VH-VL binders against Eukaryotic translation initiation factor 3 subunit M (eif3m). Designs and how they scored, part 3

Target 1, 160 residues: Eukaryotic translation initiation factor 3 subunit M (eif3m), of Schizosaccharomyces pombe (q09722r188to347)
Amino acid sequence: DDEQSFAFLLEAVKMDNSTADEAVRELVQRAVNSPKYFFFDDIVTLPPVQQLEQSTLQLLGILSGGMTDDYVSWVAENHAHCQHQKFDEDAIARKMKLLTIASLATQAPNNTLSYGDVAKSLKIDENEVELWIIDVIRAGLVEGRMSQLTKTLSIHRSSY

## First folded at step 12 (VH-VL; from i1 with light chain S32D S93D)

Design j6
Fold by ESMFold2, look of step 13:
Structure j6 (fold): chain C 160 residues (1-160), chain A 117 residues (1-117), chain B 109 residues (1-109)
Amino acid sequence: as target 1 above (160 residues)
Amino acid sequence: EVQLVESGGGLVKPGGSLRLSCAASGFTFSTYGMHWVRQAPGKGLEWVARISYSGGSTYYLDSVKGRFTISRDNSKNTLYLQMNSLRAEDTALYYCARGYWGYFDYWGQGTLVTVSS
Amino acid sequence: QIVLTQSPATLSLSPGERATMSCTASQSVSSDYLHWYQQKPGKAPKLWIYDASSLESGVPSRFSGSGSGTDYTLTISSLQPEDFATYYCQQRDNWPLYTFGQGTKLEIK
């Protein structure tokens, strides 16, 4: 029922470019905080969304095509904005880690992504990398096979 | 492998202060939001405070706002709770908890705070 | 502010029976933000069920969670001796707060 409520809100904003500011802000808040929503190009390009504050538009741009480092830099200057807009900084940080792995997978030469490169990009201990890769696969952002022997992810498909 | 160890609890009179610490190990502390959750003797769980992964944002239960301060030192892998103007109602076992996408996947064993005249 | 109300407060059953307990929210909560914890006496809580229905690693398959909106349940299909504990629901859909239900104590009849 919550997925149906979000889908309804998204369709309402798509159908009516004069959608009330409160509804547009609710859509954005739900999307950035959601553990299940990852494709922000569909949101950032909506005309009513383009009327929001520049800090919000910057965040949506980072979520659409950026990396975890872009978010870390942005949030360092935007703690008060997140508090006011009710953006969960930790939930978004987790989402950015998943999206960063997906971006690295799309760019990986020979469809092979090393655990070392993931650990450096996410700024995590290498022994945590497999947990994050499992999560990115469960999110449907990447398909591939892990190898603990070579400490790599062989990518079959990346959706991001 | 993940460990959270609280310390700093004890007996204190109403109006007094205590500082709790939580030593973290076995994970990249600086990438996780951290929380304090308390449990009065024989009672349920009550969320108290949270701090974002970087320390840039803090949030509090209304009844402790202005009296308690959550902080972290990411270079020491340590979470803190400074508790001032303590009241009898603050008597509880205080847990350190790791936030992970809106739930608490690891907990310490807690440190007991008793506020009694 | 979202209040989570668990019922019953105490559930007295024997091993082998089915246990069902509820968590009712004062406002609608996304199932992705509703979680359950198990706590044994003298121990810290353990994450048990996340996202309303997903079992944490190592949780036996006799446990299940369900629900949406305001009404959520935890069910144990055939109670084992180790299942007797207190269960708490928790949500994070009430910015910026995290709230717990008051708990359901599952005890041996």
Scores: ipSAE 0.739, ipTM 0.884, lowest interface PAE 1.1, mean pLDDT 90
Fold by OpenDDE, look of step 12:
Structure j6 (fold): chain C 160 residues (1-160), chain A 117 residues (1-117), chain B 109 residues (1-109)
Amino acid sequence: as target 1 above (160 residues)
Amino acid sequence: EVQLVESGGGLVKPGGSLRLSCAASGFTFSTYGMHWVRQAPGKGLEWVARISYSGGSTYYLDSVKGRFTISRDNSKNTLYLQMNSLRAEDTALYYCARGYWGYFDYWGQGTLVTVSS
Amino acid sequence: QIVLTQSPATLSLSPGERATMSCTASQSVSSDYLHWYQQKPGKAPKLWIYDASSLESGVPSRFSGSGSGTDYTLTISSLQPEDFATYYCQQRDNWPLYTFGQGTKLEIK
């Protein structure tokens, strides 16, 4: 199936430093557009991937450790690149919001992340924060307990 | 509560033009990609156009390329569809829809566009 | 370029019966990019199942989605009167294109 195809493609790129450019680009496209793929350290360091153009490498770097604002700045200058490479700007933006929450979770004092801080970082209404927290938990990026009373997320684990 | 409200539909002659609007509320509009999807009377759903959250990228169904233009004003929480050189086959109920991971999680009630002589 | 074909075009059943409808893709589609909508006459479509098998909030548990590759299925274990509607599958694996199946109309027998 398609998931197996992606896995095989990833392994192929990992095992062969001379992997065809087309295969490498397909791997990157599928990864950045996927709602389920979040661990780009596995991709960005691959030698065939490092041969790609600087704009793509910048995106992968942002996906590997950046924040939402980093992506917003990048995409503002790279719309044509996204169109050419068939990168889904909205999907990536959503992915970056989840990764941003995960990053905030890892840095949260006393393992407590406020909804206010999330809202500020994501530049969304605080009323939307809970939905994003649910999504980041579903994505497996964060484990924790939400409190509607205190408007905080108690962090048990963060993968970012 | 998320709401999408379309307007601007009506009767127009072939070759004519029409501009649709979609007023969004209940969410941070500027953070979502938006779409137009149409449905001809008694027919199925057909994706028409997409605009990224920032408005920086647009994509179209082949049959409307060069004729339709999707745009947005994030300061007004409004999505637009400028339709030029309208054809009979463009007759449909036009929905605005919010994009989410490649599917459409919220839809308006639609605005009817009828292209007829 | 990916074409979704739904079968059957019309499904006539009675309340309490099991309903099964298919969505076949012209080429492999990831389950992450295959979704279902419910539409009732005179109403806008509603997201019903996403990622092939995840039920949208508010969707009854009698609904289920399954499949992989080119073949996907929506099942209703025991039909209720409110389930009679048209169901559409949709994919986005052929980015930047979004395509729908032609729909399966589930009508009361």
Scores: ipSAE 0.915, ipTM 0.954, lowest interface PAE 0.5, mean pLDDT 96

## First folded at step 13 (VH-VL; from i1 with light chain S32D R92Y S93N)

Design k2
Fold by ESMFold2, look of step 15:
Structure k2 (fold): chain C 160 residues (1-160), chain A 117 residues (1-117), chain B 109 residues (1-109)
Amino acid sequence: as target 1 above (160 residues)
Amino acid sequence: EVQLVESGGGLVKPGGSLRLSCAASGFTFSTYGMHWVRQAPGKGLEWVARISYSGGSTYYLDSVKGRFTISRDNSKNTLYLQMNSLRAEDTALYYCARGYWGYFDYWGQGTLVTVSS
Amino acid sequence: QIVLTQSPATLSLSPGERATMSCTASQSVSSDYLHWYQQKPGKAPKLWIYDASSLESGVPSRFSGSGSGTDYTLTISSLQPEDFATYYCQQYNNWPLYTFGQGTKLEIK
């Protein structure tokens, strides 16, 4: 039911550049906080969205093409902005880690992403990497097969 | 694997203070938002406070605002709750909980705080 | 502020019976932000069902969750002895706050 409401809101903003500011802000807030929304190029390019605050546009840019370190640097200077806009800093941090894995998967040589590279990029212990890979697969961002023997993800498809 | 161990509970008079600690292990503590959730004896669960992964943002149940302070030390993998101006209605088992999107995937065993004369 | 009301407060049933309990929100809640926990006496709560209908790892398939908007349900198709516990619903639709229902105690008749 939330998926239907969000999809309707997105289409409404896409179809009408004069969409009310309240609706545009609701779209952005729901997208950045959502555990199920990951493709921010669809939002950042919308003309009504381009009229939002610079801090919000910076965040959307990071979500559309950045890495987790970009978000960490941004949020350190934007706690008050997140509080005002009702952006969930922890949900976005988690989303950024998933998007970072997806980006690494897209660039991985021989369609093979090492657990070591993931751990380094996410600044986590290597023994946590498989849990994050399960999450990125559940999010539909990557298709692949994990191997404990080689400590790698063999990538079949990456969507990000 | 993931462990959350609370400590610092005890018996205290109304108006008193306590500091709760939660030692975290088995995961990268600094990547998770952390929470305190309490349960009065024989009653239900009540969310109390949260702190963002970096410690940069905190949020509180209205009835504890100004009296309780949530904090974290990511270098020590420890979550804290400073409780001041305690009241009888603050009597509860206090759980440390790990945030995951919008729910709590791991909980400690709790530490009991009793506020009575 | 969103209030979650669980009913019944106490549900007394025998093993093998079907259990149904409800969680009603004072305002619409996205199913992505409605979750259930199981708690046994003297134990911490355990995440049981997330996103209204997804079972946490290790939760038996006899459990199911459903609902949308303001009305959510947890169902156990055929009760086992280990299922007697208190169940709480929880929401996060009202950022930054978390709200629990008051619980449904499922006890042996």
Scores: ipSAE 0.806, ipTM 0.907, lowest interface PAE 0.8, mean pLDDT 92
Fold by ESMFold2, fold request of step 15:
Structure k2 (fold): chain C 160 residues (1-160), chain A 117 residues (1-117), chain B 109 residues (1-109)
Amino acid sequence: as target 1 above (160 residues)
Amino acid sequence: EVQLVESGGGLVKPGGSLRLSCAASGFTFSTYGMHWVRQAPGKGLEWVARISYSGGSTYYLDSVKGRFTISRDNSKNTLYLQMNSLRAEDTALYYCARGYWGYFDYWGQGTLVTVSS
Amino acid sequence: QIVLTQSPATLSLSPGERATMSCTASQSVSSDYLHWYQQKPGKAPKLWIYDASSLESGVPSRFSGSGSGTDYTLTISSLQPEDFATYYCQQYNNWPLYTFGQGTKLEIK
């Protein structure tokens, strides 16, 4: 299965410091483009990954702990790098928005995240926030309950 | 409500040019990659071109590369396709489509381009 | 380039019958990048099934998608009059390009 294929590739790179450069690049490319992969600490810390281009390492750092604005700044200067590395700029932008919500949820005081804070951080209209929260819950990054009346997400768990 | 409305199609002779537009509303246009997909009369769907959310990157079907230019104006919520050196084989209904990960979640109604002597 | 071949080209059935159509890829495709669209005459395509098996919002539960690798299937358990349309599969396994199958036309008999 494709999920087993990705997991196998990740484990192979974890187990073998001399993993071929092409396999390491394929791992990174699959991870950054994937609609299903979100945990970049597991990738950025791998010794063979740390030998990749500085622009790639910057992106992985943003995916590990940055916010959506960090990515927007990075990609504005790295379109050619993305083309060369086969990074899907739109998929990564969407992934960054989901990760940003997950990060906000982890840090939310009283386990309550306002729609206003999400809209401001993602630079979107507040009327779109519930669609993004549904997506972050579908991704398994956050568990919680939405309230249109109070315009908040009550967080039960954040796994990011 | 998401809406995509194409315009600019028409009848043109081989070698001619047309500029298609797609007016977007009901969503934050600048956060989505956008696409053109065409359908020749009585035929299937064919992807033509894409442009990244910021406009910074573009990609094309090989048969249109060098002749077609996709662009966007995020301040006007508008996607464009400049079509030059048109050929009879470019005759199709051209759809504007919104990208979402790896598929197209919203489509316009299409605008017809007919290339004929 | 990955070619998607749909079969049959035309499927003629009556309401209440079960419909099955296939999409075969020339190379393995991740199910995360295999999708289906419904198109009625004179209308734009609509996303119908994404990620091989997930139904888009508003798609009736009589529809299902399955498959992996090179072989994918769309099934309708009991046809309704509104289901008669052309169905296209689409893949995005090879960034940056998108390809569609040629379509299966589901006609009322």
Scores: ipSAE 0.804, ipTM 0.906, lowest interface PAE 1.0, mean pLDDT 92
Fold by OpenDDE, look of step 13:
Structure k2 (fold): chain C 160 residues (1-160), chain A 117 residues (1-117), chain B 109 residues (1-109)
Amino acid sequence: as target 1 above (160 residues)
Amino acid sequence: EVQLVESGGGLVKPGGSLRLSCAASGFTFSTYGMHWVRQAPGKGLEWVARISYSGGSTYYLDSVKGRFTISRDNSKNTLYLQMNSLRAEDTALYYCARGYWGYFDYWGQGTLVTVSS
Amino acid sequence: QIVLTQSPATLSLSPGERATMSCTASQSVSSDYLHWYQQKPGKAPKLWIYDASSLESGVPSRFSGSGSGTDYTLTISSLQPEDFATYYCQQYNNWPLYTFGQGTKLEIK
C-alpha cells in the first residue's frame, strides 16, 4: 500500500547519499502534504534532501521545529514555490497547527496547557481549540486529558 | 456551529456572468482552504475551484480555467466565485465547501446556477 | 487525473440487509486520500467516511470503510431506513485535483 510505499521510499533515500532527484522530491512532497507525517528531523538531515533548493529547506526547517507563524510568514512569500513543488499550503498550515500545539505542550509549565495560549498561538477562536487538541492527540503528538471546565490540557506526553 | 451559506445563483444566458458568494460562520474562516463544488441536475459531484486559506493560491478545474475566478475576503468571512463566459454545461448547484486534509468536512446548501438560452 | 468508478450505479436493498459498494481508482490512491460522502435528495453532501475507514462524527457504527490501492469499499452491516441515499467516493491523491466517483444510489427495494 501507499504507506508501505512511503516507508520504502524513505529508506531508499536514507541509504542513498546521492544528489537530490525525483525520488527525493517525491518523498518530501508526500511527507509535507501527509496528514500523518510529523517528524521531519528524519528527513531534513538526509544528505539528498540537503541538496534541495533553499525555499524547500526553509519549509522543512519550519516543520522540524517552527511554529505556525513561521510557516505563515514563509508561505506568504513562497506561493509560487508551493505550486511548483506541489506543496499543499492548507495541509501544511494544518500540520503546523498540530505541531505548534505539540510544541506548546512540551513547554507547558506544570504540564498544563491553557486553551487560551493555544488559541493565541494558532490564531483561532478558543472554541475551536478542543477540536485541534483532539486532532493532535489522534496524531499521536500529545497524550493528555482535556478539561472543558478549566480550559486546559493536562499533558502526559509530548513528542515534539 | 459551522455554517456555509451560498448566494448569487440564478438564470443567465450563455456567455453571461454571475458572481457567487458564500458566507461562512462558526469557525475561524481565515485558517481553512475553501472550495466550490458543483452538481449538475441529476448528476454527480464535481470539484470546481480551490483557494488557500490566505488566498495566495488558487486552483481550478480545467474546464473553468480562464472563465472562473475564486477569491475570498477573510475580513468578511466570505468566499466568492466569479463566473464569466458561462456555458450550458456550467448549469449546476454550486456548493461552498470547507477543505480539511484533502476532503470537505462542511458544505453549504448550494446555490443554483442555470445557463440557458 | 485519477478516475474513480463506483459500482454498482444503483443498489436496491431492503432494511436489515447488508450493503456493499465499491470505489475503484484508475491508479493507486492512498487511504489517507480516499473519502466517502452521503447525499440525500435535495440536501448537500455530508462527509461520511474519511481516510478510507474512519467514520465521521455522528456516523453510525454499522457503517465501515475499507480498502487500499485501487480498491475501496463502503459497507453497511444492516441497513436502516435513513441509510438510503447516494454515496460518493472522493480522492485527493493527485495534487491539486479533487475527483469524485459517479456515485452509488442506494435505494429501497
Scores: ipSAE 0.912, ipTM 0.953, lowest interface PAE 0.5, mean pLDDT 95
Fold by OpenDDE, fold request of step 15:
Structure k2 (fold): chain C 160 residues (1-160), chain A 117 residues (1-117), chain B 109 residues (1-109)
Amino acid sequence: as target 1 above (160 residues)
Amino acid sequence: EVQLVESGGGLVKPGGSLRLSCAASGFTFSTYGMHWVRQAPGKGLEWVARISYSGGSTYYLDSVKGRFTISRDNSKNTLYLQMNSLRAEDTALYYCARGYWGYFDYWGQGTLVTVSS
Amino acid sequence: QIVLTQSPATLSLSPGERATMSCTASQSVSSDYLHWYQQKPGKAPKLWIYDASSLESGVPSRFSGSGSGTDYTLTISSLQPEDFATYYCQQYNNWPLYTFGQGTKLEIK
């Protein structure tokens, strides 16, 4: 299936530093567009990936440790690149918001993340924060418990 | 509560033009890709156009390329579809839909476009 | 582009019966990019099943989705009166395009 094919492709790129450009580009395209792939440190450091265009490497860098604002700035200058590389700008934007929450969770004092901080970082209404938290939990990026009373997320684990 | 409300539909002659609008509320409009999906009377669903959350990228069904233009004004929470050189086969109920990953999680009730001589 | 073919075109059943409808793709589609919608006459479509097998919030547990590759299925274990509608499958496996199946109309016998 698709998940297995992606896994095989990733392993192929990891094992062979001379992997064909087409295979590397397919790996990157599938990874950035995927609603289920979030760990780009596994990709960005691969020698074949490092041979790609600077714009793509910048995107992968943002996906590996950046925040939503970094992507917003990047995509504003890279619409044509996204279209050429078949990158889904909306999918990546959503991905970055989830990764941003995960990043905030990792840095949250006393393992407590406020909805206000999430709303500010994502530039969304605070009333939408819970929906995003649910998605970040479903994505496996964060484990925690939401409190509507205190408008906070108690962090048990964050992978980003 | 997420709401999408289409307007601008009506009766138009072949070769005519029409501009549809979709008013969005209940969510941060500027953070979602938006779409138009149409349904001819008694027929199935057909994706027509998409626009990225920022408005920087647009994509179209082949049969409407060069005739339709999708746009958005995030400051007004509004999606638009400018339709030129309309044909009889463009007759349909036009839905505004919110994109969520690879599917559409919210739809308006649609606005009817009838192209007839 | 990827073409989705749904079968049967019309399915006539009675309440309490099991309903099964298929969606066949002209080429392989990831389960992450295969979805189902329910539409009733005079109403807008509603997201019903996403990622091939995940039920949207509010969808009864008698609904289920399954499949992989080119073959996907929507099943209703025991039909209720409110389930009679048209069901559409939709794919997003070929960026940047979206395509729908032609629909299966589930009508009461």
Scores: ipSAE 0.940, ipTM 0.964, lowest interface PAE 0.4, mean pLDDT 96

